VHH binders against Serine carboxypeptidase-like 19 (SCPL19). Designs and how they scored, part 6

Target 1, 268 residues: Serine carboxypeptidase-like 19 (SCPL19), of Arabidopsis thaliana (Mouse-ear cress) (q8vzu3)
Amino acid sequence: SLLVKSLPGFEGPLPFELETGYVSIGESGDVELFYYFVKSERNPENDPLMIWLTGGPGCSSICGLLFANGPLAFKGDEYNGTVPPLELTSFSWTKVANILYLEAPAGSGYSYAKTRRAFESSDTKQMHQIDQFLRSWFVKHPEFISNPFYVGGDSYSGKIVPGAVQQISLGNEKGLTPLINIQGYVLGNPVTDKNIETNYRVPFAHGMGLISDELFESLERSCGGKFFNVDPSNARCSNNLQAYDHCMSEIYSEHILLRNCKVDYVLA

## First folded at step 22 (VHH)

Design q2 (from q1 with D31E)
Fold by OpenDDE, look of step 22:
Structure q2 (fold): chain B 268 residues (1-268), chain A 124 residues (1-124)
Amino acid sequence: as target 1 above (268 residues)
Amino acid sequence: ELQLVESGGGLVQAGGSLTVSCAASGRTFSEYTMGWSRQAPGKERELVAGITWKGSTYYADSVKGRFTISRDNAKNTLYLQMNSLKPEDTAMYYCAAHIRYGLPWKTAEYYDYWGQGTQVTVSG
């Protein structure tokens, strides 16, 4: 592990504690998972510890650190060919929590595997690997074993985080050490079930007043409550969905308070 | 874990051809992404060519169209065929192995095993 005191793009020493390192996991140690660990800026020994899992899948959790809930952000929006400047964020969760940004699975960020077999990944495998990572990480960081522990993530991590929590809990029940003080999990704009969440866009729009009662009722009647992958032969449903799309055309679907622009307003 | 021994270097005239080889020890050669790097006096070491464990290849712009990287997994040997050699190609050529699946392999930064090198000198 390495204590990082300065970063390119940030003027002066970092005003928070940042540790980076690798944790070897797997029976043969064939997977090396990289992490960024930011200590709480308030009270590290008592504040919660959260492992943060960026989605994608396969995106580096540095995205969490720089674009979501971490203490740093880029000052500029566009790359100009030089080292992008960094600034402190005012709403960082690290103000009140220890956050462990994990790059998982292998292939994410600086995480890697030493064999082709070990490089193979699945959601289920990732859940197990997260548990293994944590068990090993805590051995090297025993001072954080007692901290209330949470699993957090965004986007695709919606498929990983609940399973990881379950795996951790099962490990605890099996007597794996150290016992992880798991308290819960947090999800941001999570992917769960794509069919369910896609289908829910219509009733959500209605609930938010983005479409009329009349249109919503027509959609329900004509589409039978299925608003995705509809049969093209169902002209009434298709027409109503077209009307729905028209209503939503100027609204950013990922954040309905924003205008629908080509630029993505949401980074996490 | 992997030992690399380069051979085939020498003096060649500009416009000439040369093939350097790298013999790898061990039984896991086929799992490695392999590369050739070179270092000229006073210059930084640069990756000249790479070939993944799947057979995908990479070439630096300076050698594209002139150099060919290949491997024989049965012989645990890496090759670099160099054609149309230029004085600027003069350097110590190193065989390198990359075993970090998921990390970049088109730069020399993440290669873990290196040979002692073989000297290639191109006279003008």
Scores: ipSAE 0.595, ipTM 0.822, lowest interface PAE 0.6, mean pLDDT 93
Fold by ESMFold2, last read:
Structure q2 (fold): chain B 268 residues (1-268), chain A 124 residues (1-124)
Amino acid sequence: as target 1 above (268 residues)
Amino acid sequence: ELQLVESGGGLVQAGGSLTVSCAASGRTFSEYTMGWSRQAPGKERELVAGITWKGSTYYADSVKGRFTISRDNAKNTLYLQMNSLKPEDTAMYYCAAHIRYGLPWKTAEYYDYWGQGTQVTVSG
């Protein structure tokens, strides 16, 4: 692994730690998966750890780092054949969470396979590879084993994200080590199953410090674990969801999460 | 281990044609993306053409329409047909193999194996 001090397009040294590296996976090490890792600004030792999966064509995990929830953005809105300048953003999830940005499968960003067979992919293979990646990564980063762990991703990752959680849980049950402290998953703007995503969104917002302990406890007590499509006659749940919606609408309106995937923005 | 040996370079008059070839040995040629790069004195290497294991091709703007890349998997041989040659085409031409599946193949940066090169000189 490498601790990166500067990036092309950003003036001067980075004001945050950026680790990059490869993890070899597969029986013979036939796949090399590249990642970016940014520690939480607040308390990396105790704050949540998340792996962020992008999954879109022409995108890599750097799309998450630059366009979704990381500390950097490209200046300007159009590519002109050169690397655009980078700037800090005021609103990033890495202010309160440790985030791994994984380039998977092979062919995403700097990730590659050593054989044609290892390069061939399927959804099931990707899910296994994410689990293999995490177990190997945690061996090299044992200080994060106990952190609450989440899998996140965009809409292109919609099937992969919950499948990876299932694969991690199965791996834990089979006795694969290190055991991963999996708490759940987050899908950014998923259109396929809003009920599952919504029920994790509230605990995720609490875990990230976006809502108070008091509001979260009130939601848990009054709504019984279901936070969308609730019975409108449940007045306490409805009132608490209105308070949650108001709190999140201010954040969501202020800092909209945009996926901007352009092939030319994938750095070689 | 993959070994690449170029041949067919030489002196050619401007407007003329030349074919260079590359013999591959040591690994299965048909599994890999192959390419031709060139380097003139004082310049960086430039990938001028590439051809994938599935037959998809790439040409740099500087040679598009004039150069043709092809491969003969039965002979483990890569070819570059160069037509309408110009003095600025003068360079050492290198055969290269791209064996790491998934990395960009339309740039010279990610090619793993390289030949010794064959000199092409265009006078004019």
Scores: ipSAE 0.408, ipTM 0.727, lowest interface PAE 1.9, mean pLDDT 77
Fold by ESMFold2, look of step 22:
Structure q2 (fold): chain B 268 residues (1-268), chain A 124 residues (1-124)
Amino acid sequence: as target 1 above (268 residues)
Amino acid sequence: ELQLVESGGGLVQAGGSLTVSCAASGRTFSEYTMGWSRQAPGKERELVAGITWKGSTYYADSVKGRFTISRDNAKNTLYLQMNSLKPEDTAMYYCAAHIRYGLPWKTAEYYDYWGQGTQVTVSG
């Protein structure tokens, strides 16, 4: 692995910790998956750890770092078909969480396969590979194994994210080591979609700093810790969930406006 | 392991044609993307043509329309037909194999195996 001190397009040394590297996976080690890892700026030892899965086919995991929730963004109107200048964001999930940005499957970004067969992909194969990646990564980073762990991604990655959680959970049940402290998953889209609801979304958003302490405390008080299938007669809980949904939709909308994977997407 | 041996280089007059070939050892030749790079004295290597296992081709702008890459998987041989040759085409020509699926194949950076090269000299 490599601790990165600077990036093309960013002036001067990085003011945050960025690690990159490969993890070899598959029974014969025939797939090499590349990752970016950004430690929390607050308390990396105790803050949540999340793997962020970029949802677009062929989109580099640097898209998650730049467009999803990482500490960098392209400067506004300067994009002209080349790599635009980078700046720090005023609001990043990595201010309060450790985030691992995985390039998967092989062919995404710098991730590759050693054989044609290993290069051929399926959703099921990708889900297994994410679990294998994590087990190997935690062996190299044992200081993070006890942190609360989440799988995240945008709505385009909707099948892969829950499937990866399922594979991690099954791996734990089968006794695969290290055991992963899986708490759930997060999909980065507006909650107005009736088909997307989990009980862990609100505590996760609070832990990431995406919602205020006041809103979170109001949600806890009014909803009794249950944030989906809410009793429709509980007006305080419903109103607080609507405020939460609005806040998340604004963040998600701003985040996805920078989703541009043209060069890496085309070349793969 | 893949071994690559080029042949067919030589001296040719400007405007002429030349074919270089690359013999590959091993039954895995058909699995890989193959390419031709060149290096003139004092210059960096340049990938001039590539051909994938699926048959898709790439040509550098400097040779497009003049050079044709092809492969014969039954004979494990890669070819570069060079027409309308210019003195600027004078270089050592290298056969290369791109064996890491998913990495960029239209630049020389990610090619993994290289031959010893064959010299092509174009006189005015």
Scores: ipSAE 0.439, ipTM 0.753, lowest interface PAE 1.8, mean pLDDT 77
Fold by ESMFold2, fold request of step 24:
Structure q2 (fold): chain B 268 residues (1-268), chain A 124 residues (1-124)
Amino acid sequence: as target 1 above (268 residues)
Amino acid sequence: ELQLVESGGGLVQAGGSLTVSCAASGRTFSEYTMGWSRQAPGKERELVAGITWKGSTYYADSVKGRFTISRDNAKNTLYLQMNSLKPEDTAMYYCAAHIRYGLPWKTAEYYDYWGQGTQVTVSG
């Protein structure tokens, strides 16, 4: 695991504790799941601990940090000609909770498999892997074993979240250790509006070189700088957004969006 | 353990063509994404081409339209056909294997096994 001291786009050292690392799953060790862990800013020793799961296309778990309940957001709500820098959010859940942002299944973000069979995914397999991940993670973080624990995720992960809770509960009943103090689950993304997220994604993708200047300029002209709540009669904006969505769906499956990020690391 | 041995490098005139090959020893060649990287003296290693186990290809902008990557799974051999060669293509060319399913394969950073390289020199 590594303590992260700074991130691209955020001025100065992070004012919160961020850890990243891998956990090997199963006795064969054929899946490596990557995570981000942000300690509560209030009282990490007593505050709840949550694992946050993402399940939608085009997002790694860093989307939880940037567009859901994490401590960071892009500055500003509308595109101003550049990709905005990062700032602290006033509504982060990490002000009062410890949050693990898990990249699962293999192929999400930096998570990977060592064999084709281990790379194949199903909802049931993912639910079991989340339980395995947590048991191993708690072994390395025993100070959090007693914290009230929750599983959370956005609406795209709606089946995975309650299924993971069930696997954790069954594991406890069967005597798997460490016992996890599971209290329930949380669904939704109450802090981040998907419309605002979409409005940042288009100029961000252009700034990363993931869409052409021509497509971006056409989006700018036809959509007027707002890429959500588009007037249905504006066919040019709608068509350009469909072209954008198609382009990005292929690129996100290759994780190209994050390939040029530099993150400062310190060994934990 | 996967071992990669490149061959076919040499001296070639600008505008010429050359094919390099990479023999893989191991029983899992067909399961991997494979790539060719190059490194000139004083430069960082650059992935110039890649080919997945499914046959999807990637080419760096500097070689698009001039280089062709291919693989022969029956012979456990990876190929790079290099046409319209330029002096800027002079480098040590390395065969590489990407064995961690799900990580980016269009950068050299996530390739796990590397050959010893074969020198390609393009004279002006």
Scores: ipSAE 0.412, ipTM 0.727, lowest interface PAE 1.8, mean pLDDT 77

Design q2 (from q1 with D31E)
Fold by OpenDDE, fold request of step 24:
Structure q2 (fold): chain B 268 residues (1-268), chain A 124 residues (1-124)
Amino acid sequence: as target 1 above (268 residues)
Amino acid sequence: ELQLVESGGGLVQAGGSLTVSCAASGRTFSEYTMGWSRQAPGKERELVAGITWKGSTYYADSVKGRFTISRDNAKNTLYLQMNSLKPEDTAMYYCAAHIRYGLPWKTAEYYDYWGQGTQVTVSG
């Protein structure tokens, strides 16, 4: 592991503790998972510990650190070909929690596999790998074993986080060591069930006042409450969905309070 | 774990051709992306060419059209055919293996198991 005291783009020493390193996982140690560990700025010994899993899948967890809930962010929105300047965030969760930003699976960020077979991954495999990573990581960081532990993530991690928690819990039940003090999990804009999510777009729009009561009722009646994979022969439902699409055409569907621009938004 | 031994270097006149070879032993050669890098005096080591375990190739802009990387998995050997050599190609040539699946292979940064190198000198 390495203690990072300074970063390109940040003026002066970092005012928080940042550790980076690799953890070898797998029976043969053929997967190396990279992590960023930011200690709580309040009380590392007592504050919760959270492992953060960024989505993608395959995106670096540095995205969590820089774009989600970490202590750093880019000052500007445009890249000018030089090292982008960094600044401290005011909303960092590291103010009250220890956060372990894990790059998983292999191929995410600096994480890699030593064999072709080990490089193959799945959601289920990733869940197990996260458990293995944590067990190994805690052995090297025993001072954090007793901290209330949470699994966090966003986006595609919605598919991973609950399963990872389950694996950790099962491991505890099986007597794996060290016993992880798992308390729960948190998800931001998670991917869950595609059909359920897609279906809920209509009632959500109605609830937000983006479509009329009349249109909503018509949609419910004509579509039978199912707004995904609609039967093309159901002309009435199709027409109503077209009307819905028309109403939503200028709305940024990912966040209805933001401008409908083709740009990536960063938390400020 | 993986041993690489380069050979075939030497002195060649500008415009000439030369083939360097890299013999691999220890690990399963066929499962790894391999690459040739070179380092000239006073310059940084640069990836010249790479070939994946699937057979995809990469060439630095400076050697495109002149150099050809190839591999013989049955012989556990990597090759670099260098044509139309220029004085600027003078360098120690190294072969290396990219064994870190998931990391970029079109850069020398993540290659491992570097050989001792073979010197290529191109006279003007």
Scores: ipSAE 0.756, ipTM 0.896, lowest interface PAE 0.4, mean pLDDT 94
Fold by OpenDDE, fold request of step 24:
Structure q2 (fold): chain B 268 residues (1-268), chain A 124 residues (1-124)
Amino acid sequence: as target 1 above (268 residues)
Amino acid sequence: ELQLVESGGGLVQAGGSLTVSCAASGRTFSEYTMGWSRQAPGKERELVAGITWKGSTYYADSVKGRFTISRDNAKNTLYLQMNSLKPEDTAMYYCAAHIRYGLPWKTAEYYDYWGQGTQVTVSG
């Protein structure tokens, strides 16, 4: 592990504690998972510990650190060929929690595998790997074993986080050591079921007043409550969905309070 | 552990051709992305060419169109055919393996098990 005291783009020493390192997992140690650990700025020994799983899948957890709930962010939103400047965030969860940003699975960020087989990944495999990672990590960080522990994530991590929690809990029940003080999990705009999510977009839009009662009722009747993979022969439904799309055309689908622009609002 | 031994280097005239080889032993050669890097005096080591375990290739801009990387998995051997050689190609040429699946392979940074190298000198 490495204690990071300074970063390119940040002026002066970091005002918080940042540790990075690898944890070897698997019976043969064929997977090396990289992590960023930011200690709580309040009380590390008593504040909750959260492992943060960035979605994608395969996105580096540095995205969580820089774009979600971490203590740092880029000052700008465009790369100009030079080292981008960093600034402290005012909303960092690290103000009250220890956060372990895990790059998983192998292929995410600096995490890698030593064999082709080990490089193969699945959601289920990732859940197990997270548990293995944590067990190993806690052995090296025993001072955090008693901290209330949470699993957090966003986006695609909605597919991973609940399963990871279950895996951790099962491990505890089986007597794996150290016993992890798992308390729960947190999800931000998680992926759950794509079909359900897609279907809900229409009633959601209606509920938010983005489409009229008339259009909504027409959609419900003509589409029969299914708004994805619509049969092109259902002209009424198709036309109503087109009308829906027109209503939504200027609205950012991922955040209805924003304009539909060619920009990543996560950087805002 | 993977052992790599380069051979085939020598002195050639500008415009000439040369093939360097790398013999691999110790681990399953076919499972690894392999690469040729070179280091000239006073310069940083640079990846010249790479070939993945799937057969995808990469070439540095400086050698594109002139060099060809290939591999014979049955012989556990990596090759670099160098044509239209230039004095600027003079360097120690090293063979290396990229064994960290998931990390970039189009850079020399994450290659391992470097051989001792073979010297290529282009005169004229």
Scores: ipSAE 0.758, ipTM 0.898, lowest interface PAE 0.4, mean pLDDT 94
Fold by OpenDDE, last read:
Structure q2 (fold): chain B 268 residues (1-268), chain A 124 residues (1-124)
Amino acid sequence: as target 1 above (268 residues)
Amino acid sequence: ELQLVESGGGLVQAGGSLTVSCAASGRTFSEYTMGWSRQAPGKERELVAGITWKGSTYYADSVKGRFTISRDNAKNTLYLQMNSLKPEDTAMYYCAAHIRYGLPWKTAEYYDYWGQGTQVTVSG
């Protein structure tokens, strides 16, 4: 592990404690998971500990650190090929919590595998790997074992976080050490079932008054209630979906109270 | 452990051609992404070309259209065919393996098991 005192793009020393490192997981140690650990700025000993899992899947949890709930953010919205400047955030959860930003699975950020087989991943495998990571990490950080522990994530992590919590709990029940003081989980903009969620966009839009009753009825009738992977031969349904898209064109689909801009919004 | 031994370097006139080879032993060659890097005096080592275990290739902009990386898995050998050589191509050429699955392979940073290199000198 490494204590990071400064970062490119940030002037002067970091005003918070940042640790980075690798944890070897797997029976053969064939997976190396990288993490960013930011200690609570209030009371690390007593404040909760959260592991944060960024979705994608396969996106680095540095995105959580820089774009969601961490103590740093980029200044500006455009990358010009040089080191972007960093600034402190006022809304950081690290003000009151220890946060472990995990890059998982292998292939995310700096995390890697030592074999082709180990590089292959699944949601289920990732859940197990997270548990293994934590237990190994806690051995090296025993001072945090007693902290109330939470699993957090966003986007695709909605599919991972609940399972990870379950895996941790099961591990505890099986007597795996150290016992993890798991309290719960937090999800932001979670993905559950992509097709169901996509399909629900239409009735949701109607429910929110974003599309007319007439259009909604036409959509239901022409599409048979299925609004994803529509058969191109169903011209009526396709046309109605186009009308739907037109109605939604200026609305940010992931947050209907926001404008649909060229740049994506990142919500914490 | 993977052992890599480069060969085929030498002196060549500008505009000439040269093929360097890398013989691999100790591990399953076919399972690894391989690469050629070079280092000129006073310059940093740079990845010249890479080839994945699936056969995808990468070339640095400076050698695109002139160099060709290839591999013979049956012979556990990596090749770099260099055409239209320039004095700027003068360097020690190294063979290396990319064995950290998931990390970028289009940079020299994450390659391992570097050989001793073979010297390529292009006279102007």
Scores: ipSAE 0.757, ipTM 0.898, lowest interface PAE 0.4, mean pLDDT 94
Fold by OpenDDE, last read:
Structure q2 (fold): chain B 268 residues (1-268), chain A 124 residues (1-124)
Amino acid sequence: as target 1 above (268 residues)
Amino acid sequence: ELQLVESGGGLVQAGGSLTVSCAASGRTFSEYTMGWSRQAPGKERELVAGITWKGSTYYADSVKGRFTISRDNAKNTLYLQMNSLKPEDTAMYYCAAHIRYGLPWKTAEYYDYWGQGTQVTVSG
């Protein structure tokens, strides 16, 4: 592990504690998971500890650190060929929590596998790997074992976080050490069930006044309330869905109050 | 552990051809992406060519069209056929394995188990 005192693009020393490192996991130690650990700026000894899992899947959790709830953010929106400047965020969760940004599974960020087999991953495998990572990490960081522990994530992590929590709990029940003080989990804009979510887009749009009553009724009637994996032979439903898409075309899908622009609003 | 031993280097005239080889031992050669890098005096080591365990290849722009990387998994051997050699190709040529699945393999940065190298000298 390494204690990071400064970063390119940040003027002066970091005003918070940042640790990076690898944890070897797997029965044969064939997976190396990289992490960013930011200590709470308030009371590390007593403040909650959260492991943050960025979705994708396979996205680096550095995105969580820089674009979501971390203490740093890039200044500006465009890369100009030089090291982009960094600034402190006012909304950082690290003000009141210790956050462990994990790059998982192997292939995410700097995390890697040492064998082809180990590189193969699944959601279920990732859940197990997270548990293994944590237990190994805690051995090296025993001072945090007693902290209230949470699993956090966003986007695709909605598929992983609940399962990871379950895996941790099961591990505890099985007597795995150290006992993890798991309290719960937090999800931001999570992926849950793709079909249910897709299907709910239509009534949601209607409820928000983004489509007319007439179109909504037509959609319900023609599609039978199923708006995903529509049979192309159902021309009426398909046409109505096209009309729906047209209505939504200028609206940012991730935030309906924003315009659909070719700009990543996370960077804005 | 993986051991790599390069051979086949030597002196060659500009425009000539040379094949260097790398013998691998200790691990399952066929499971790893392999690469040739070179380092000239006063220059940084650069990846010249790479070949994945699936058989995909990469070439640096400086050698594209002139060099060919290949592998014989049955012989645990990596090859680099160098044609139309130029004086600027003069360097120590190293064989390495990309054992870190998930990290970029089109750069020398994440290669491991470097051999001792074989010297290639191209005279003008």
Scores: ipSAE 0.756, ipTM 0.897, lowest interface PAE 0.4, mean pLDDT 94

